# Designs tried in a protein design chat: VH-VL binders against Iron-sulfur cluster assembly protein CyaY (cyaY). Part 2

Target 1, 110 residues: Iron-sulfur cluster assembly protein CyaY (cyaY), of Azotobacter vinelandii (c1dj52)
Amino acid sequence: MSLTEARFHELIDDLQQNVEDVFEDSDLDVDLENSAGVLSVRFENGSQLILSRQEPLRQLWLAARSGGFHFDYDEAGGRWICDASGDSLGELLARVTLEQIGEELEFPEL

## First folded at step 19 (VH-VL; from x6 with heavy chain T31D H52L)

Design y2
Fold by OpenDDE, fold request of step 20:
Parts: C-alpha cells; sequence; structure tokens
Structure y2 (fold): chain C 110 residues (1-110), chain A 121 residues (1-121), chain B 107 residues (1-107)
C-alpha cells in the first residue's frame, strides 16, 4: 500500500465532506449521517447510498441500489477510480443518484 | 438475530410448477442496502446462484433460469418467494435462501437450512 | 459467463497442517472473490470476501489472497472442525458463479 494511514484518512474525510457538500447544496431532501468512516445518504424515497472507508485495503466502498463498488485513489489524477469499471467516483455517484431518485447531480471534484 | 427458513419443497413431476418461500427475521428488505437471494445445490454437486432481489425490488437472475423462475417478496410478511415453472429433472436440488448486505460486500452472510426440490417422473 | 476453476477437488490433510486451495478465474475479476465453507447437511458459511477480507467471527487461521485471475484460500493450521467442503465464488459480474468445490478430508 502506497498511502499512509493518515493520508488515507485525510482523503476519505475530504471525499465524504465533498459528497455532503454536494447534497447539502442541492435542492434534494436528503438525510446525511457520517459516523466512524461511514457516510450514509438517505433520499426522500427511502433509497440510500453508503460510502465507507476500508482501511486495510485503502479503498472507498460505495453501496447503492445496483450493488457495491470499490474505489482506489489515483494519486496522479487526484481522484478515486472504480477498480472494476475505471469510472471515477463522481461519475458513479452521479449515475446511481440519477438511477435511484431521477435527479441529476454532479460531483465535479470527484 | 438473523434467521432464514425455507419451505415449499417437495416431489413434483417434470413440467409442473412449484413455489418456494423463505421467511426471514432479524432484518427487513425495507432496510437499506440489503438483499435476499436463492442459491441451489444439486445432489452431490456445487453451488449455483439462482436469483437475487434488493431492498428496492430490483431483481437479478441467472440467465439460464430467468425464463422459468421468478423471484418476489412480501415485505409485510418478511417473506421471499421463488416461483419455479416448467420444472426439469436438472432442477432437483436443495434450495437455499440467503441474505446479502453492504457490510459484507453483498455476499451471502446468513443462510437458511434449505428446502429440497425433487423433479422426477 | 466467468468460470471458476477450483483445485484440488479433494485434499487429505492432518490436524495442524497448512493447506491451500486455489481458484482460477477465466478472466480478470480484480478482487471480487469470496470463499465459503460447507459441512454435510448444512448451508454454506461465508469465510472470506473481496479476496482477503475475513468475515466477522471466522478464525484468523483462515486467510485469502490473490487478485486478477488466481486466488488462494489458506488455512494456517487445520483444526478438527475445518474438515469440510470449500467453495470459491466470483461476484465480478452476473451470473455469479462458484468453483466446483474442494473436499478437505482427514488423512
Amino acid sequence: as target 1 above (110 residues)
Amino acid sequence: QVTLVESGGGVVQPGRSLRLSCAFSGFSLSDSAVGVGWIRQAPGKGLEWVALIYWEDDKYYNPALKSRFTISRDNSKNTLYLQMNSLRAEDTAVYFCARITWQNDFLFDYWGQGTTVTVSS
Amino acid sequence: DIQMTQSPSFLSASVGDRVSITCKASQDIKRYVAWYQQKPGKAPKLLIYYASYLQSGVPDRFSGSGSGTDFTLTISSLQPEDFATYYCQQYYSTPWTFGQGTKLEIK
């Protein structure tokens, strides 16, 4: 693992804060809960997104209606990349948000 | 405590239909990032994934079985169903229901003991 | 479909032995592999997920490794209760598929 624990935690905290900011700045009715490295986004229709830090693998995991996704941090690009698809976290978050609530959001920093 | 209990298994002739049930407790399909699925095991053979239903009623099927099998749920009863039509001898197996959740990367972490389906003339 | 070729099909060992079971995927599946233990007449039990994560409650003598196409389940020191059949599973893409299984028997 190339990332230190401290750096990883910092990146996760920044990531989760960014996600929170995007939803808070939106007109969406969402319930946000962040505890112990787990950010939960609950939409008005009851659907949910869960972003959890996975410290042993230095990964960010996203749980959505369509399944689970795993992200590695790309230091060169400064973004989180899905290990399966190669998509950025921002792209995936936008996609799953649209799928779950039919709303278009952008996560430009992710 | 999470529990799953399958029922509805039995002996049927080829071409017939059968509906299996899975009653579960300790969790709800209304819970976030939870799903329940069916996995079967032919006698003396390995495991085969059949179908899965997520908390938002999204359904996924083994393509080999999709045309004959239907997964459904009744949240008010915390019960999962598997409707099996046009049954064949090769459908003979123990049918397990099992839970998935985000905490375990959506793997089957709790299983029932299974119900046996035998298709024979 | 993605095939999981598990080996060996049968393995004889003694209590205290170190044993390894291998699964080879027909394509690159990253780390999307799980391992299960099944005893006769019982449902499978989840041991490992995402190639190397130990399921809660599972003894740490169990470990998983690998990425891409080659994956390994290792039991560092066999205990009497470990004699069972083991299965690997890929969940990289549907349909989810399992290995043929490895029956671990007492020598």
Scores: ipSAE 0.696, ipTM 0.914, lowest interface PAE 0.9, mean pLDDT 94
Fold by ESMFold2, fold request of step 20:
Structure y2 (fold): chain C 110 residues (1-110), chain A 121 residues (1-121), chain B 107 residues (1-107)
Amino acid sequence: as target 1 above (110 residues)
Amino acid sequence: QVTLVESGGGVVQPGRSLRLSCAFSGFSLSDSAVGVGWIRQAPGKGLEWVALIYWEDDKYYNPALKSRFTISRDNSKNTLYLQMNSLRAEDTAVYFCARITWQNDFLFDYWGQGTTVTVSS
Amino acid sequence: DIQMTQSPSFLSASVGDRVSITCKASQDIKRYVAWYQQKPGKAPKLLIYYASYLQSGVPDRFSGSGSGTDFTLTISSLQPEDFATYYCQQYYSTPWTFGQGTKLEIK
């Protein structure tokens, strides 16, 4: 980990705002809640996506219907990368959104 | 307060069936980030995962048990079930009900105290 | 199926000792390991998840380390109440599997 604590939180804040913006711009009927640094996206069908920060390892964690995913920040590429699969956060978010609500949504900056 | 309470254990003859129940409170299986499953422990032995139900109706089984065991739930009663068919002596164990959630990376964070199943002739 | 092999199967140690229990996975499982403590007649208790995160309410003398195939649970200063059997569990892929257990006896 080369990220300072302050830089890590800034990156997570930026990422969470981006996710909120994508859902707000989509006109999808979702309930967005950000509390104590945890972003919850709740869909009409009652399922949700949860984006939480894991400070000790400087990771983003995504909880979805299909499971939990853990991301490291790639400073050189400027993207969050899943430790198990190598997918970008944007790819994973698009996939789990399609799986959970059947909507094609893109996260091009993630 | 999260609680899980197993019931339905007992002594049963080989080849018979038994249904276990797990009554839980403090969470709902309608939440996409929550699941409940069964883990068993034979006398003097280690832990063996049996089955898990996650989100609305996503079910996962230990392949060795899948042909004989069925996990199900009734969310209106906050109850998880394990139907065990064609029971064998090797199924003798304490059966635990346990919860997974996103907060602890989907690991079994709350457990019941177990119900004992004894398969003997 | 991913096999989890614990060593030692039993361990006898004195109060105050630093003890370590090792778990080896049959393939690379990244950091997807949990550790549980089970006292006789009781349900297991989650101690550690994702190889090194301490579960809430667990004393900080417990720690976890490792990645890939080799993982370690360490108790930095053994207390009498730590008498128990310890299990590792992988959750990288189904079926979820546990190690065979390590019984820790206080000398």
Scores: ipSAE 0.479, ipTM 0.845, lowest interface PAE 2.2, mean pLDDT 91
Fold by OpenDDE, look of step 19:
Structure y2 (fold): chain C 110 residues (1-110), chain A 121 residues (1-121), chain B 107 residues (1-107)
Amino acid sequence: as target 1 above (110 residues)
Amino acid sequence: QVTLVESGGGVVQPGRSLRLSCAFSGFSLSDSAVGVGWIRQAPGKGLEWVALIYWEDDKYYNPALKSRFTISRDNSKNTLYLQMNSLRAEDTAVYFCARITWQNDFLFDYWGQGTTVTVSS
Amino acid sequence: DIQMTQSPSFLSASVGDRVSITCKASQDIKRYVAWYQQKPGKAPKLLIYYASYLQSGVPDRFSGSGSGTDFTLTISSLQPEDFATYYCQQYYSTPWTFGQGTKLEIK
C-alpha cells in the first residue's frame, strides 16, 4: 500500500530531524534552514544540500552538487531508497557531503 | 524576471571558430542548484543537448561535441559562452541557452530565443 | 546513449479533442522524463517534469504519465494555442536526449 499523507509527513519530519541532528552533532560549520517542507543545508564553502518533500509522489528529493535524487520510503527496511541507484538516503548524503566539503559523516538512520 | 539572450551567431565557413554568448538576468550562477546550458536545433530538426555548467564550474558535455565545443561563464557579467571550433555543416542550427534549477528537477525551465549559426562554404 | 522514440511524428486533431503523444525509452529510466512545447520561431517551453509534474503556469489540461520505458503526454481538450511541436526528453543519464518530436496540427 502507498503511504498515507499523515504517515508521509511524519516520516519526512523524522527524516529532516535526523539530518539536522547529524549536522548539529558534527564539528562542521553549517547553516540549517527548514521552511515549507524544504530543508536546506549550507556549508561553509557555500555549497548546499536541499531536501524537499514531494507530497504528490510521497517522495523525498535531494539536490546536491552531483545532481538531483529521488527517494521512496521502504517500509520493510525502514529507509529511504533512491529510485535510480537503489542507494539509501544515508549512503547518498554521506557521499555528497564528502564530495562537497571533504568531511565524512554517517547517516545510519536514513 | 528570468531572461536569457543569446548572441554571436552568424555565417561561417567550415573549419572556422565561433563564440556564442548568453546574457542572463533574474538569477545568478552563484546560486545553489542553478545551472545554464546550451541546446541546439538544426533547421527543421529536433533538439540536441550541447553542454551544461552549474555548481560553480562543473561542466558537462554531449560526448559527440566535447572535442570541439567548450562551455564557460563569466559570473561578473552574468554571461555564458560557447566556444565552437572546427565548425562543420552539421553544426548549422539555432543555439539556445537555458537555465536549470532544482525546483524543476534540474530541467530547462527558462530559454532564450536562440541565435542562428550557419556553417557553409 | 538512451534513445527516446516519440510517436506519432505527426498528429492532426481538432479543438476540443483529447490527444496523446507517447515516448518510449530504450531502457528503464524510471520517471526521469520531461515534455516540452515549441511553437514556430520560438524556444521550447517546459510542460511536464519527472513524468507527471506540471510545470508552474501550465494549464491542467496537460498531463503526463508513465514510468520505466513508456511515457505519455495527454491534452484532455485541445485549445487553439496548443497546436505546436512537442518533445519528450530523458534526463536519467547523460547525455540528455530528446524524442524526435510530434507536430500537432489542426485538422
Scores: ipSAE 0.774, ipTM 0.926, lowest interface PAE 0.8, mean pLDDT 94
Fold by ESMFold2, fold request of step 20:
Structure y2 (fold): chain C 110 residues (1-110), chain A 121 residues (1-121), chain B 107 residues (1-107)
Amino acid sequence: as target 1 above (110 residues)
Amino acid sequence: QVTLVESGGGVVQPGRSLRLSCAFSGFSLSDSAVGVGWIRQAPGKGLEWVALIYWEDDKYYNPALKSRFTISRDNSKNTLYLQMNSLRAEDTAVYFCARITWQNDFLFDYWGQGTTVTVSS
Amino acid sequence: DIQMTQSPSFLSASVGDRVSITCKASQDIKRYVAWYQQKPGKAPKLLIYYASYLQSGVPDRFSGSGSGTDFTLTISSLQPEDFATYYCQQYYSTPWTFGQGTKLEIK
């Protein structure tokens, strides 16, 4: 099941807003920037997470300290799934946030 | 513009040590979005990945070289280093320094001109 | 380690030809392959990443395809400046490894 271009961008917009909401609802001191379809989360220690969209393959790409991760949207399950590991986006975000700043956050909708 | 310039190559005897430097400009290793690493090419041979430093202290090595080679950096000088110990004839190669970024999926998008290391008895 | 095997090792072609170079991975690497061009005495130049994404500044006569274990670099209309050695690289798991190279020479 392939995504239309419009549906793809809607899904990415929704996940980026969810990520922003999770960090904003936390007590963490982060700098959030969403520009030109790319969400950057910069932590106090200078590291960052970057969530970008790759329209040709309808993918979400996550850049973290531990590397780059590529997600396909699973229409049936309603979640973004890492093509290499099978982890959900929420699982990976929680893991890389813990690795980068030592904080436990949950992304239950992702 | 992005530039990388390697130095420190030369002719050395087997068993000795050598430190290579890579001075870079047009980017900084200030966060996890950028990394730099080393790739080598023996005369007439293909490419072999050596090491990568990513973010301040995340280091990755080719396991075949890990015991003898150490990657490091000085972010205040925008300089990457490769310490090569217990050098062997098979370490003879051109050593390239190269950059990775998130925008091209952490592949080596800019390369230096290389510096030549010759290990000869 | 994941082995990358290129075919052919050597290719002779004329300006204007369409050429293809293949790369086979020893295991499923999804789309985690890059292609580089290297001219004698020069550093490699990134052409393609994630199997099919064209690096900025690379002419559109270059294209990449494939997934899983079999990957192809295609040059649709060979130009004089395209005679070089081409390498594939996997980046699915460390250590990152390169194919042995394909030398593309003028016929």
Scores: ipSAE 0.517, ipTM 0.860, lowest interface PAE 2.0, mean pLDDT 90
Fold by OpenDDE, fold request of step 20:
Structure y2 (fold): chain C 110 residues (1-110), chain A 121 residues (1-121), chain B 107 residues (1-107)
Amino acid sequence: as target 1 above (110 residues)
Amino acid sequence: QVTLVESGGGVVQPGRSLRLSCAFSGFSLSDSAVGVGWIRQAPGKGLEWVALIYWEDDKYYNPALKSRFTISRDNSKNTLYLQMNSLRAEDTAVYFCARITWQNDFLFDYWGQGTTVTVSS
Amino acid sequence: DIQMTQSPSFLSASVGDRVSITCKASQDIKRYVAWYQQKPGKAPKLLIYYASYLQSGVPDRFSGSGSGTDFTLTISSLQPEDFATYYCQQYYSTPWTFGQGTKLEIK
């Protein structure tokens, strides 16, 4: 673990705030809830995304209809990268959003 | 309290069909990021994943069993089913149903007691 | 399919011992490994997920480690109730597959 606890928390807070901002700035009907490091995004069709802070491994986890995804922070690139696919969090969030509600969103800062 | 209870096991001849049921409570398949699946265990052997229903009606199968086994659910009855056709001796096993959720990285956290299927001539 | 080779198949130990069980994956599966405990006539019980995360309610004498192809379940100090069969599982890709199991017996 190269990230300090403080830095990790800062990164997660910024990440979750960015995700919230993207959805709030969209015209989508979404219910956002952020509590204890867990951000829940519930869409109008009842599906949801769950972004959870994972302290032990300094990871961000994403639960979507298509499954669970695990992200590590890449300091060099300044992005969160999925350990399995190599995709960025922004790319994956865009993909799962499209899959779940058929809407195109971009997460340019992720 | 989360509970799962399997039923429908028995003794059948090869080539016959059998349907297993799993009644569950304490959660709903309409809940977000919840799934239920079947895992079997032959006598004195290890575990083998059979099938899974995740998020509404998304179905996933062990490719080795997909042609003969069908997983389904009835949300109104909170019941999971496994239709097994063209049964073979190697299908003899205890069949467990189990739940997955996002909180445990979608691993099987609650299991039923299992129901025994014996295929013999 | 991804193969999980578990070792040893049988292990004898005493109460208080430190024991380790290993699983080797046939390919790089990152940390997508779980560990289960099963006692005779009972369903498996989830112990560890994502290689090192302890399932809620599981004693902290259980721990998991590893990444890539080599994974280990460790019991720091065996208790009488820990004698059972243990299984690893990969969930990196379908079909999900299990190790053949390790039966931990009292010496």
Scores: ipSAE 0.890, ipTM 0.951, lowest interface PAE 0.6, mean pLDDT 95

Design y2
Fold by ESMFold2, fold request of step 20:
Structure y2 (fold): chain C 110 residues (1-110), chain A 121 residues (1-121), chain B 107 residues (1-107)
Amino acid sequence: as target 1 above (110 residues)
Amino acid sequence: QVTLVESGGGVVQPGRSLRLSCAFSGFSLSDSAVGVGWIRQAPGKGLEWVALIYWEDDKYYNPALKSRFTISRDNSKNTLYLQMNSLRAEDTAVYFCARITWQNDFLFDYWGQGTTVTVSS
Amino acid sequence: DIQMTQSPSFLSASVGDRVSITCKASQDIKRYVAWYQQKPGKAPKLLIYYASYLQSGVPDRFSGSGSGTDFTLTISSLQPEDFATYYCQQYYSTPWTFGQGTKLEIK
């Protein structure tokens, strides 16, 4: 079953808040901006992560140095799953953060 | 406004080298999640991807061309380059410079009008 | 390499017609397809990305659909300015590859 529009936005709001919390609780110097439903995480080396919502397909999109990733919500597992690779959002976020700034962070709720 | 302008094309003999330039404005490669690349089109033929540089210095090449072509940039001049060595007749084409951004899922949204390379013999 | 096969190679239609162009991928590429329009002597213009998302500034008579291996570009009411060659492109894996093109002629 596909997500309702309201549920979709609730899930995206929740994941974006979780990502913000992880970076805010870290020792990393990052600039967090959430505007018009798009979360931008800018690192001190100038690279960034961008998390945007794509309502027509009920997807989360992640733009990172290594490319664009598109996630569907797996309601049974309670996780956002990359359509191309099957990786979870938390796994992808950890990977791209390590690739871009050399820091290991965990996103245990994603 | 976003613009891209290619230059450096011309007529060259096989085996020679040529460097193409792409001067751009309205964006900077110092901005994250932005890239530029080259696509070519031989006379009467379709489109062929050549190379892409995006973010700080991640470079991607068409494997058929990688041994002879090198993409590079100079951020202080907002300029992208394509160094083409050991040119062959089949490299004759219009070479387009084009931009990618995260907003269009890293697809080529702005293109220059191209510069023509003719490798005669 | 992933091959993209377009059909038809040539399409002749009248102003006001609905036309469709098909692109087949040699393997499952999910929704990782874009469509471009190219007019003679000009650079290509991005129309559609991720199979169905309309690029900003593109008229809403253009639409895209499909997933997996079969993709379609549709023009719902053909206009004189739509005379062009149309290309699909996969971006599922490198090297990025384009279809052979479909030339659309206005009768």
Scores: ipSAE 0.457, ipTM 0.845, lowest interface PAE 2.4, mean pLDDT 90

